# Designs tried in a protein design chat: VHH binders against q08ba6. Part 4

Target 1, 224 residues: q08ba6
Amino acid sequence: ESEYEERRDAEARRVKSGIKQASIFTLEECARIEAKIDEVVAKADKGLYREHTVDRAPLRNKYFFGEGYTYGAQLEKRGPGQERLYSKGEVDDIPDWVHELVIDRLVTHGVIPEGFVNSAVINDYQPGGCIVSHVDPIHIFERPIVSVSFFSDSALCFGCKFLFKPIRVSEPVLHLPVRRGSVTVLSGYAADDITHCIRPQDIKERRAVIILRKTRADAPRLDS

## First folded at step 20 (VHH)

Design m5
Fold by OpenDDE, look of step 20:
Structure m5 (fold): chain B 224 residues (1-224), chain A 123 residues (1-123)
Amino acid sequence: as target 1 above (224 residues)
Amino acid sequence: EVQLVESGGGLVKPGGSLRLSCAASGFTFSEYAAAWFRQAPGKEREFVSAIWSGGSTTYADSVKGRFTISRDNAKNSLYLQMNSLRAEDTAVYYCAADHWVQYGYLPEEYDYWGQGTLVTVSS
């Protein structure tokens, strides 16, 4: 048991070494961005986005801008490395407000270089919503993985295993608070060598995250 | 030049209240996480409370329910409302701020610090 804890702690340290967080978005900025997210949701509900821009699941909706990719049940062949980018144009462009209100702020604060982001995904969670343990596809996205959290405080868990029927989540290696307006930057071990997830119990109220990433130039794409 | 200046410290009786202020200058305070720490004589500096740019707050267990951290971005100010003060709350209280704050309760996460203000709780 002691050995297990020691190993867990060691792994937690490795995870932490690949994580940076910043508090850079003001209350006003958060409110403004959240309003824009609501507009995205509304637009999606009206069916005004391209087919692959919107992905709906119970208690969680995803909106893909710039670049989208296939995952999970969308894949004929499942398993690591099977994710593919959609053909160009299959998802809507990154909205101007994302550039202006989010990306530019990250660039200004030195989180990411100018021109880095070409993919923006909004995950919108309802209470009890979750995202299962995963690694952002390394063959699709460059590092770092950058995310900004909105609406409410939550937590990003690393090293969890999901069981279903009912949904159960193992004890995480690391429980990382992600607060409203906070920026999380994943690299190294945190991005590549351990899974991360959002547990249902960590979303007590509506929460959204904007994930900003850069696709690899050699990322495989689906045929149009 | 970045500067944090605490004020509002003083002598107060147990059960009393005090409000500390921290005035920030030389940077865009509204974009920073800010925190209060305190250091009692002969003790290590300890976390009291933090407030994030997005408004989220956290408190040490020892002050939870008694202290309230808040900020006024228009005034570039951080506040700590301290109620139900106890003798053990006696300390120099420091204001701190930083962009890159992960957990908020670690002093090393904060690069900017004030000079501190003394709070003495005594009968």
Scores: ipSAE 0.711, ipTM 0.869, lowest interface PAE 0.6, mean pLDDT 94
Fold by ESMFold2, look of step 20:
Structure m5 (fold): chain B 224 residues (1-224), chain A 123 residues (1-123)
Amino acid sequence: as target 1 above (224 residues)
Amino acid sequence: EVQLVESGGGLVKPGGSLRLSCAASGFTFSEYAAAWFRQAPGKEREFVSAIWSGGSTTYADSVKGRFTISRDNAKNSLYLQMNSLRAEDTAVYYCAADHWVQYGYLPEEYDYWGQGTLVTVSS
């Protein structure tokens, strides 16, 4: 009991060592970016994106830009390390507004170096939406993993297990607030050595996140 | 160069209201998280409320429902509307700001601090 609590506390400290968070995006900037996210949603609803740009799930849609990869039901081979980048051109390029309104601001504040990002994904959650425990695939993406939150506040949970029928989530090792307009930077233990998720109870209102990453030069691709 | 200056403190009766202001200068305040803390004589500085650049707010349990934090980015100003004041709200109130704020309630998260404004609640 004491040993369990000490191990849990030690893991939480290791997770925290790989996390940085900053308040950067103003109310006006958030509103502008949120309007652009709504334009993405509308364009996707009209079928105007390439096939692998849009991935729909109950209460959560994903929009891949620059690079996209196979996961879950799209994955032909099972198991960790089996994710593959789609062929070049299978997802739409990162929109210019993402560069101007998001990436350039992160570069200006020293969060990431210029030229780092070649992959952007927008996750758009409705109330009660979730994403199961995962690690952003280490064989696909360099670190850090950078994200910016929009519309509403939520939490990123580390080290919990999803159970099904019904959906239940174990107590996380760390419950990390992710606030509208704030930036979260994952590296080290937090990015590589523990899973993270978004729990349904932590999406109380519509929430979106823009996740900014760099693919590894040696990342495997479907046409390899 | 960077300054935070509180104002609006004073003497009020229990059940009364006050609005505190904090004027920011020397930096782009709208990008920062900002907070109010307070310190009663002989006590540790304690968290009151915080607001992030995107509008998210948090409150200490002792002030929820009575106090409202807000900001006016055009005026580079932070506010605390205090209603239903109680004797235990008597303290020097400080504003604080920083970019790198994770939880908001920890004083060590904030590099910039004002000098404080005194609020006294008594009959």
Scores: ipSAE 0.632, ipTM 0.840, lowest interface PAE 1.5, mean pLDDT 91

## First folded at step 21 (VHH)

Design n4
Fold by OpenDDE, last read:
Structure n4 (fold): chain B 224 residues (1-224), chain A 123 residues (1-123)
Amino acid sequence: as target 1 above (224 residues)
Amino acid sequence: EVQLVESGGGLVKPGGSLRLSCAASGRTFSEYAAAWFRQAPGKEREFVSTIWSGGSTTYADSVKGRFTISRDNAKNSLYLQMNSLRAEDTAVYYCAADHWVMYGSLPEEYDYWGQGTLVTVSS
């Protein structure tokens, strides 16, 4: 038991070494961005986005902008490394407000270089919603993986496993608070060597995250 | 670059209340995580409370339920409302701020510090 704890602690340190967090977005800015997210939701509900821009689940909706990719049940073949980018134009362009209100802020603060982001995904969670343990596809996205949290505080868990029927989550190696308006930057071990997830119990209120990433130039795409 | 200046310290009786203020220079203070730390005589500096740019707050267990951290972005100010003060709350209170803050409770996470304001709780 002691050995297990020591190993877990060591791994937790490794995870932490690959994580940076920044307080950047003000309360007012959060409110503004959150309103824009609501507009996205509303637009999606009206069916005004491209087919692959919107992915719906009971307690979670995803909105893909710029570059989208296949995952989960969408995959022809399941397994690691099977994710593929959609053909260009299959998802909507990154909204101007994402550039103006979010990406530019990140660039200004030196979180990412200018021109880095070509994929923006909004994950919108209802209470009890979750995202299963995963690694952002390394063959699709460059590092770092950058995300900004909105609406409410939550936590990003590293190194836990999801069990289904019913949904259960193992004890994480690291439980990382992700606060409203905060930026999380994943690289190294945190991005590549351990899975991360959002547990249902960590979403007590509506929560959204904007994930900003750069696709690899050699990222595989679905055949048009 | 942000300059922080604490004020509001003083002598107060046990059970009393005091409100500390931290005035920040510049226009970007609202973007920072801001925190209060305190250092009692002969002791190490310890975490009191943090408020994130998005409004989230954290507190040391020793001050939970008694202290409230808040900020006014329009005034570029940070506050610490201290109620039910105890003798053990006697310390120099420091305001701190930074962007790159993960936990918020570690002094090394903050590059910007005020000069401190003395709070003395005594009968």
Scores: ipSAE 0.897, ipTM 0.948, lowest interface PAE 0.5, mean pLDDT 95
Fold by OpenDDE, last read:
Structure n4 (fold): chain B 224 residues (1-224), chain A 123 residues (1-123)
Amino acid sequence: as target 1 above (224 residues)
Amino acid sequence: EVQLVESGGGLVKPGGSLRLSCAASGRTFSEYAAAWFRQAPGKEREFVSTIWSGGSTTYADSVKGRFTISRDNAKNSLYLQMNSLRAEDTAVYYCAADHWVMYGSLPEEYDYWGQGTLVTVSS
């Protein structure tokens, strides 16, 4: 047991070495961005987005902008490594407010270079919502993976296993707090070699995240 | 780069209250995670409380329910309201700030520090 704990701690350190977090967005900025997210939700509810821009699930909605990808019904074979970009134009463009209020801030603070982001995804969670353990598709997205958290505090867990019926989550290798207005940057081991998830118990209030990524030039894409 | 200056320290009786202030230079302090640490004589500097730019707060177990951290972005200021003070709260209190903060409770996470203000709780 002691040896197991030591190994876990060692792996946790490896995960941490690939994580950077920054406090950047002010309370006022969070409020403004959150209002914009609400506008996205409202627009989606009115059916005003392209078909593949909106992905709905119980207690979680995703909104794909710029470059969207599929991991579901559009694929002949599903699972890790099978994700494909949608054909160009299948999802809506990245909203101007995302560039102005979020991306520019990250560039200014040296989190990402200018022109890096061509994919923005908003994950909007209700209490008890979750995202299962996964690695952001390495064949689709370059590193780092950048995300900004809004509405409420939560946690990103690394190294969890999900069981279903009912949903159960194993003990994580690392439990990483993600604060409202904070930026999380994943690279190295944290991005490539271990899974991450949001557990249902870590979403007690509404929580949203904007995930900002760059697609690989050789990323596979569905035909139009 | 930001300069931090603490104030509000002094002598107070057990059970009393005190409010500390930290004035930050510049206009971008609101973007930083800001924290209070304290150091008693002969002891290591210890975490007290952190407030993130988005308003999230954390507290050391020893001060939960008694201390409240807050900030005023318009005044570029950080505050620590200390209630129900105890003798063991006697220390020099430091404010700290930084962008690149993961947990917020470790002093090495912060590059910017004030000079400290002394709080003495004594009968």
Scores: ipSAE 0.891, ipTM 0.945, lowest interface PAE 0.5, mean pLDDT 94
Fold by ESMFold2, fold request of step 25:
Structure n4 (fold): chain B 224 residues (1-224), chain A 123 residues (1-123)
Amino acid sequence: as target 1 above (224 residues)
Amino acid sequence: EVQLVESGGGLVKPGGSLRLSCAASGRTFSEYAAAWFRQAPGKEREFVSTIWSGGSTTYADSVKGRFTISRDNAKNSLYLQMNSLRAEDTAVYYCAADHWVMYGSLPEEYDYWGQGTLVTVSS
């Protein structure tokens, strides 16, 4: 039992080595961005986005901008490594406000280089929502993976396994706070070598995250 | 890059209150995570509280319910309201700040520090 705890502590250190977090977005900036996220939600509810921009799931909706990808029932083959980018034009462009209020601020603070981001995803969680354990697909996206949290605080959990009927989640190797207005940068071990999730118990109030990524030049794409 | 200056320390009786202030120089202090730490004579620097740019706060267990961290971005200032003071709260209190802060409770997370203000809680 002592040796088990030592192995988990060693893995936690490896995960931490691939994580940086920054305080950047002020209360006023958060409020402005949150209002823009609400506008995205309202526009999606009116059916005003392209079909593949909006991906609905219980207690969590996703809004893909710039690039989107599939690994679900739309493909004849499923599973790891089968994710494909949608054809160009199948998702809406990154909104101007995402560039102006989010991406440009991250560039100014040296989080990402100018021109790095070509994919922005907004995940919007209701209380009790979650995202199952995964790795952002390595064959689709370059590193780092950058995210900014809004509305409420939560946690990003590493090394959990989800079980269903009922939903239950194993104890994480690392429980990483993700705070309103803070930036989380995943690279190395944290991005590539361990899964991450958000547990239902860690979303107590409405939460949103904007995830900013660059697709690989050789990322596979669905035929146009 | 940023200069931090604490004020508001002094002598107070047990059960009393004090409000500490930290004035920051630099136009973008509102973007920083900002924290209070304290150090009693002969002891290591101890976490008290942190506030992030988006308003999230954390507190050491020893001060929860008694201390409140806040910030005023218009005045470029950080505050610590200390109520129900105890002898064990006697320390030099330090203001700290940085952008790159993960947990907020570790002194090594902060590049910018004030020179401290002394709080003495004594009968």
Scores: ipSAE 0.721, ipTM 0.878, lowest interface PAE 1.1, mean pLDDT 91
Fold by OpenDDE, fold request of step 25:
Structure n4 (fold): chain B 224 residues (1-224), chain A 123 residues (1-123)
Amino acid sequence: as target 1 above (224 residues)
Amino acid sequence: EVQLVESGGGLVKPGGSLRLSCAASGRTFSEYAAAWFRQAPGKEREFVSTIWSGGSTTYADSVKGRFTISRDNAKNSLYLQMNSLRAEDTAVYYCAADHWVMYGSLPEEYDYWGQGTLVTVSS
């Protein structure tokens, strides 16, 4: 038991070495961005986005902008490593407000270089929602993986296992608090070598995250 | 770089209240996570409270329910309302700030510090 804990601690340290977090967005800025997210939701509800821009699931909606990718029904083979970018034009462009209110702020603070982001995904969670353990597809996205959290405080867990029927989640290797308006940057071990997730119990209120990434030039893409 | 200056410290009786202020230089303080730490005589500096740029707050267990951290972005200021003060709250209180903060409760996470203000709780 002691050895197990020591190993877990060691792994947690490795994970932490690949994580940076920054407080950047003010309360007012958060409110403004959150209002924009609500506009996205409203637009989606009206059916005004392209088909693959919106992905709906119980207690979770995803909105893909710029470069979108599929991990589901569109693929012959499913699972890690099988993700593919949609053909160009299959998802809506990154909204101007994302560039102006979010990406530019990150660039200004030196979080990412200018021109880095070509994919923006908004994950919008209701209470009890979750995202299962995964690694952001390494064959699709360059590093680092950058995200900004909105609406409420939550946590990102590393090294969890998910069981279903009912949904159960194992104890994580690392439980990382994620505050409203905070930026999380994943690289190295945290991005590539361990899974991360959002547990249902960590979403007590509505939470949204904007994930900003750069696609690889050689990322596989679905045929048009 | 940001300069921080604490004020509001003084002598107060047990059960009393005090409000500390921290004035930040510059106009971008609102983007920082800001925190209060305190150091009692002969003790290590300890975490009191943190407020994130997005308004989230955390507190040490020892002050939870008694202290309230807040900020005024227009005034580039951080505050600590201290109620129900106890003798063990006696310390020099420091204001700290930084962008790159993960937990918010570790002093090493903060690069910018004030000089501190003394709070003495005594009968």
Scores: ipSAE 0.895, ipTM 0.947, lowest interface PAE 0.5, mean pLDDT 95
Fold by ESMFold2, last read:
Formats: structure tokens, sequence, C-alpha cells
Structure n4 (fold): chain B 224 residues (1-224), chain A 123 residues (1-123)
């Protein structure tokens, strides 16, 4: 009760200590990037990407560029630390426009150093879409994890569980707004020590996110 | 870095309208989160509204439906349209801006502040 609230508040503060958010992308830049995201979606609908670039799920599609990795049902072995990078060439390269319109802007504003990003993922959500509670695999990706939101506002929730049939999500420790054109930077406790998710109720309109990461030098990879 | 100058304050009757402007120096203002705060005499600085670079807005509950924040990137300016004004809206209104803004409602999130413009609502 009061002890429970104190523990939740303390954890929320620890989560906040690993989060930075920045206003960077103007309305005009968002519109340009959103048009490019629509082009990715259209190209994928025509089957013009490599097999592991596109991962489709109800109400949420993922588009992996630069690097991709095994997860969920794609895993051959279950358990922590079993995600593996696909062999080089299994996903399409990061498109030039992602470098020009997104990555270079983040470098200019000091969010990430030049040359840091070698993985870009676009998640495209329809209303009611979600992503279950997870930690971006620590053995695959360096920190920080950087994301930029597009189309609509939403929230990134920390410290909750997904229940199924039907999908229900427990009360989060922190409900973090993620606003169109804003950059979210996860490190420390927020990136490593607590799960995060997007709840179905927080996707009211079409939303996309571009997630920018660097793979670890020692990240395990599937055999060539 | 950026300099902010508010204008448009004045005396207005209850129920009236007023439009505040904040002129910004520097071509990067369109990338900033920009906000209005206000401070009545003897009170703490209070959040009014914030707008982010991508167009997202937030409002204090006390002003929702009456105030509208907007920006004009071509003029490097931030605006606050205040309608249905009440005596409790009397305050010095401040423009604030920063890149690194999480919630938008906390004064400590903003490094750049204007000097303020006085709004007096009285009959």
Amino acid sequence: as target 1 above (224 residues)
Amino acid sequence: EVQLVESGGGLVKPGGSLRLSCAASGRTFSEYAAAWFRQAPGKEREFVSTIWSGGSTTYADSVKGRFTISRDNAKNSLYLQMNSLRAEDTAVYYCAADHWVMYGSLPEEYDYWGQGTLVTVSS
C-alpha cells in the first residue's frame, strides 16, 4: 500500500534517470520522413525487400535495415540471450534517406556520435497495435537505444506484464509520452533493468517509430 | 543561444480575448519545444502550455478549451491565443524553450526564457 507506492515511485525515478527526450524534428521534417515511411510500406507490400527485412504481425509491421536478428518464434533455442544476428546480407541496407533525414540530424544535435548507427528498424502500428513487454537484447545491442516517433503521439510503458486472451496490460511503473517528431534515448536502468512495451490502448491512430541502434562487436551471429 | 521576447500583454475585461506573441532569435527555434508559463504576484511560476517541434501540444487543465498555443516557423514565433479570460489569468506570461524537454510542464526543463509580458484581467 504506502510501502508499495514508495517502491513504485523509487523505481519510476530509476527509470527516469535512464531516459532523455528531445524535440528535434520539425513539422515539415516529420511530413518528409512520414512520406518516406509510406514508401517503405509500399515497397514491402510489393515484395521488393529481402526476406528478413519485413516481419509482419496483426496491426504492426517491422522493417529491419542494416542488421536484423532472430526473436520470438524465430529462435531455434529458447531462453535469455538466444537472439542472434542474421548473416550479413539477410536484411536490406539502411536506406539513404534514413541517413540523410534522421541519423545525420541526430548526430548534428549530439544525440549519437557519427558512425554509431548500423541498425535501423521501422515499426508501423495500426490503431490497437502493440509490442509486448521486452528489453532490447543486451547481448546484441549497445546503448543508448534511440527512437523517433512519427504520425501520432503515443506512450512507452515501463514495468508491466502482458496478459493474453484477451490482451491486457498491467499498470506500468512509468507511462512515458512519445510525441511526433520527438527523440527518446534509453540507457542505464531504462534500457537494461526493466521491460518496456507499447500498449494497444496507447495506439489510437496510425503510428510509426524509427529505432536506431548499434550492434555490439561481440554480438552472436547465425553461421554464414 | 536563443533569445525570446514576449509581447501582446495588456488590460482586458473578463470574458475577453488576447493574443500573446514570442519572437525568437536564431533559425533553430522551429526545432525547440516551446512553452508558455505564467506567474501571479507572490505565487510560483505555473505551466500554461507547451508545443513540440512535431506539433504535439499540452495544456494545463485550468486553460484547456480557452487557450490555444501555436507556432509559425516562417516568422520564428510562438503564440498564445487566450479566450474567455478570467481574473485568475492575471499574471506575467513567459515564453520558454529548449531541445531537451520530456514533459514540457516543468520550468526546470527550459534553459531559455523571455522577460515576460503582463496580462491583467479586471473589470
Scores: ipSAE 0.718, ipTM 0.876, lowest interface PAE 1.1, mean pLDDT 91

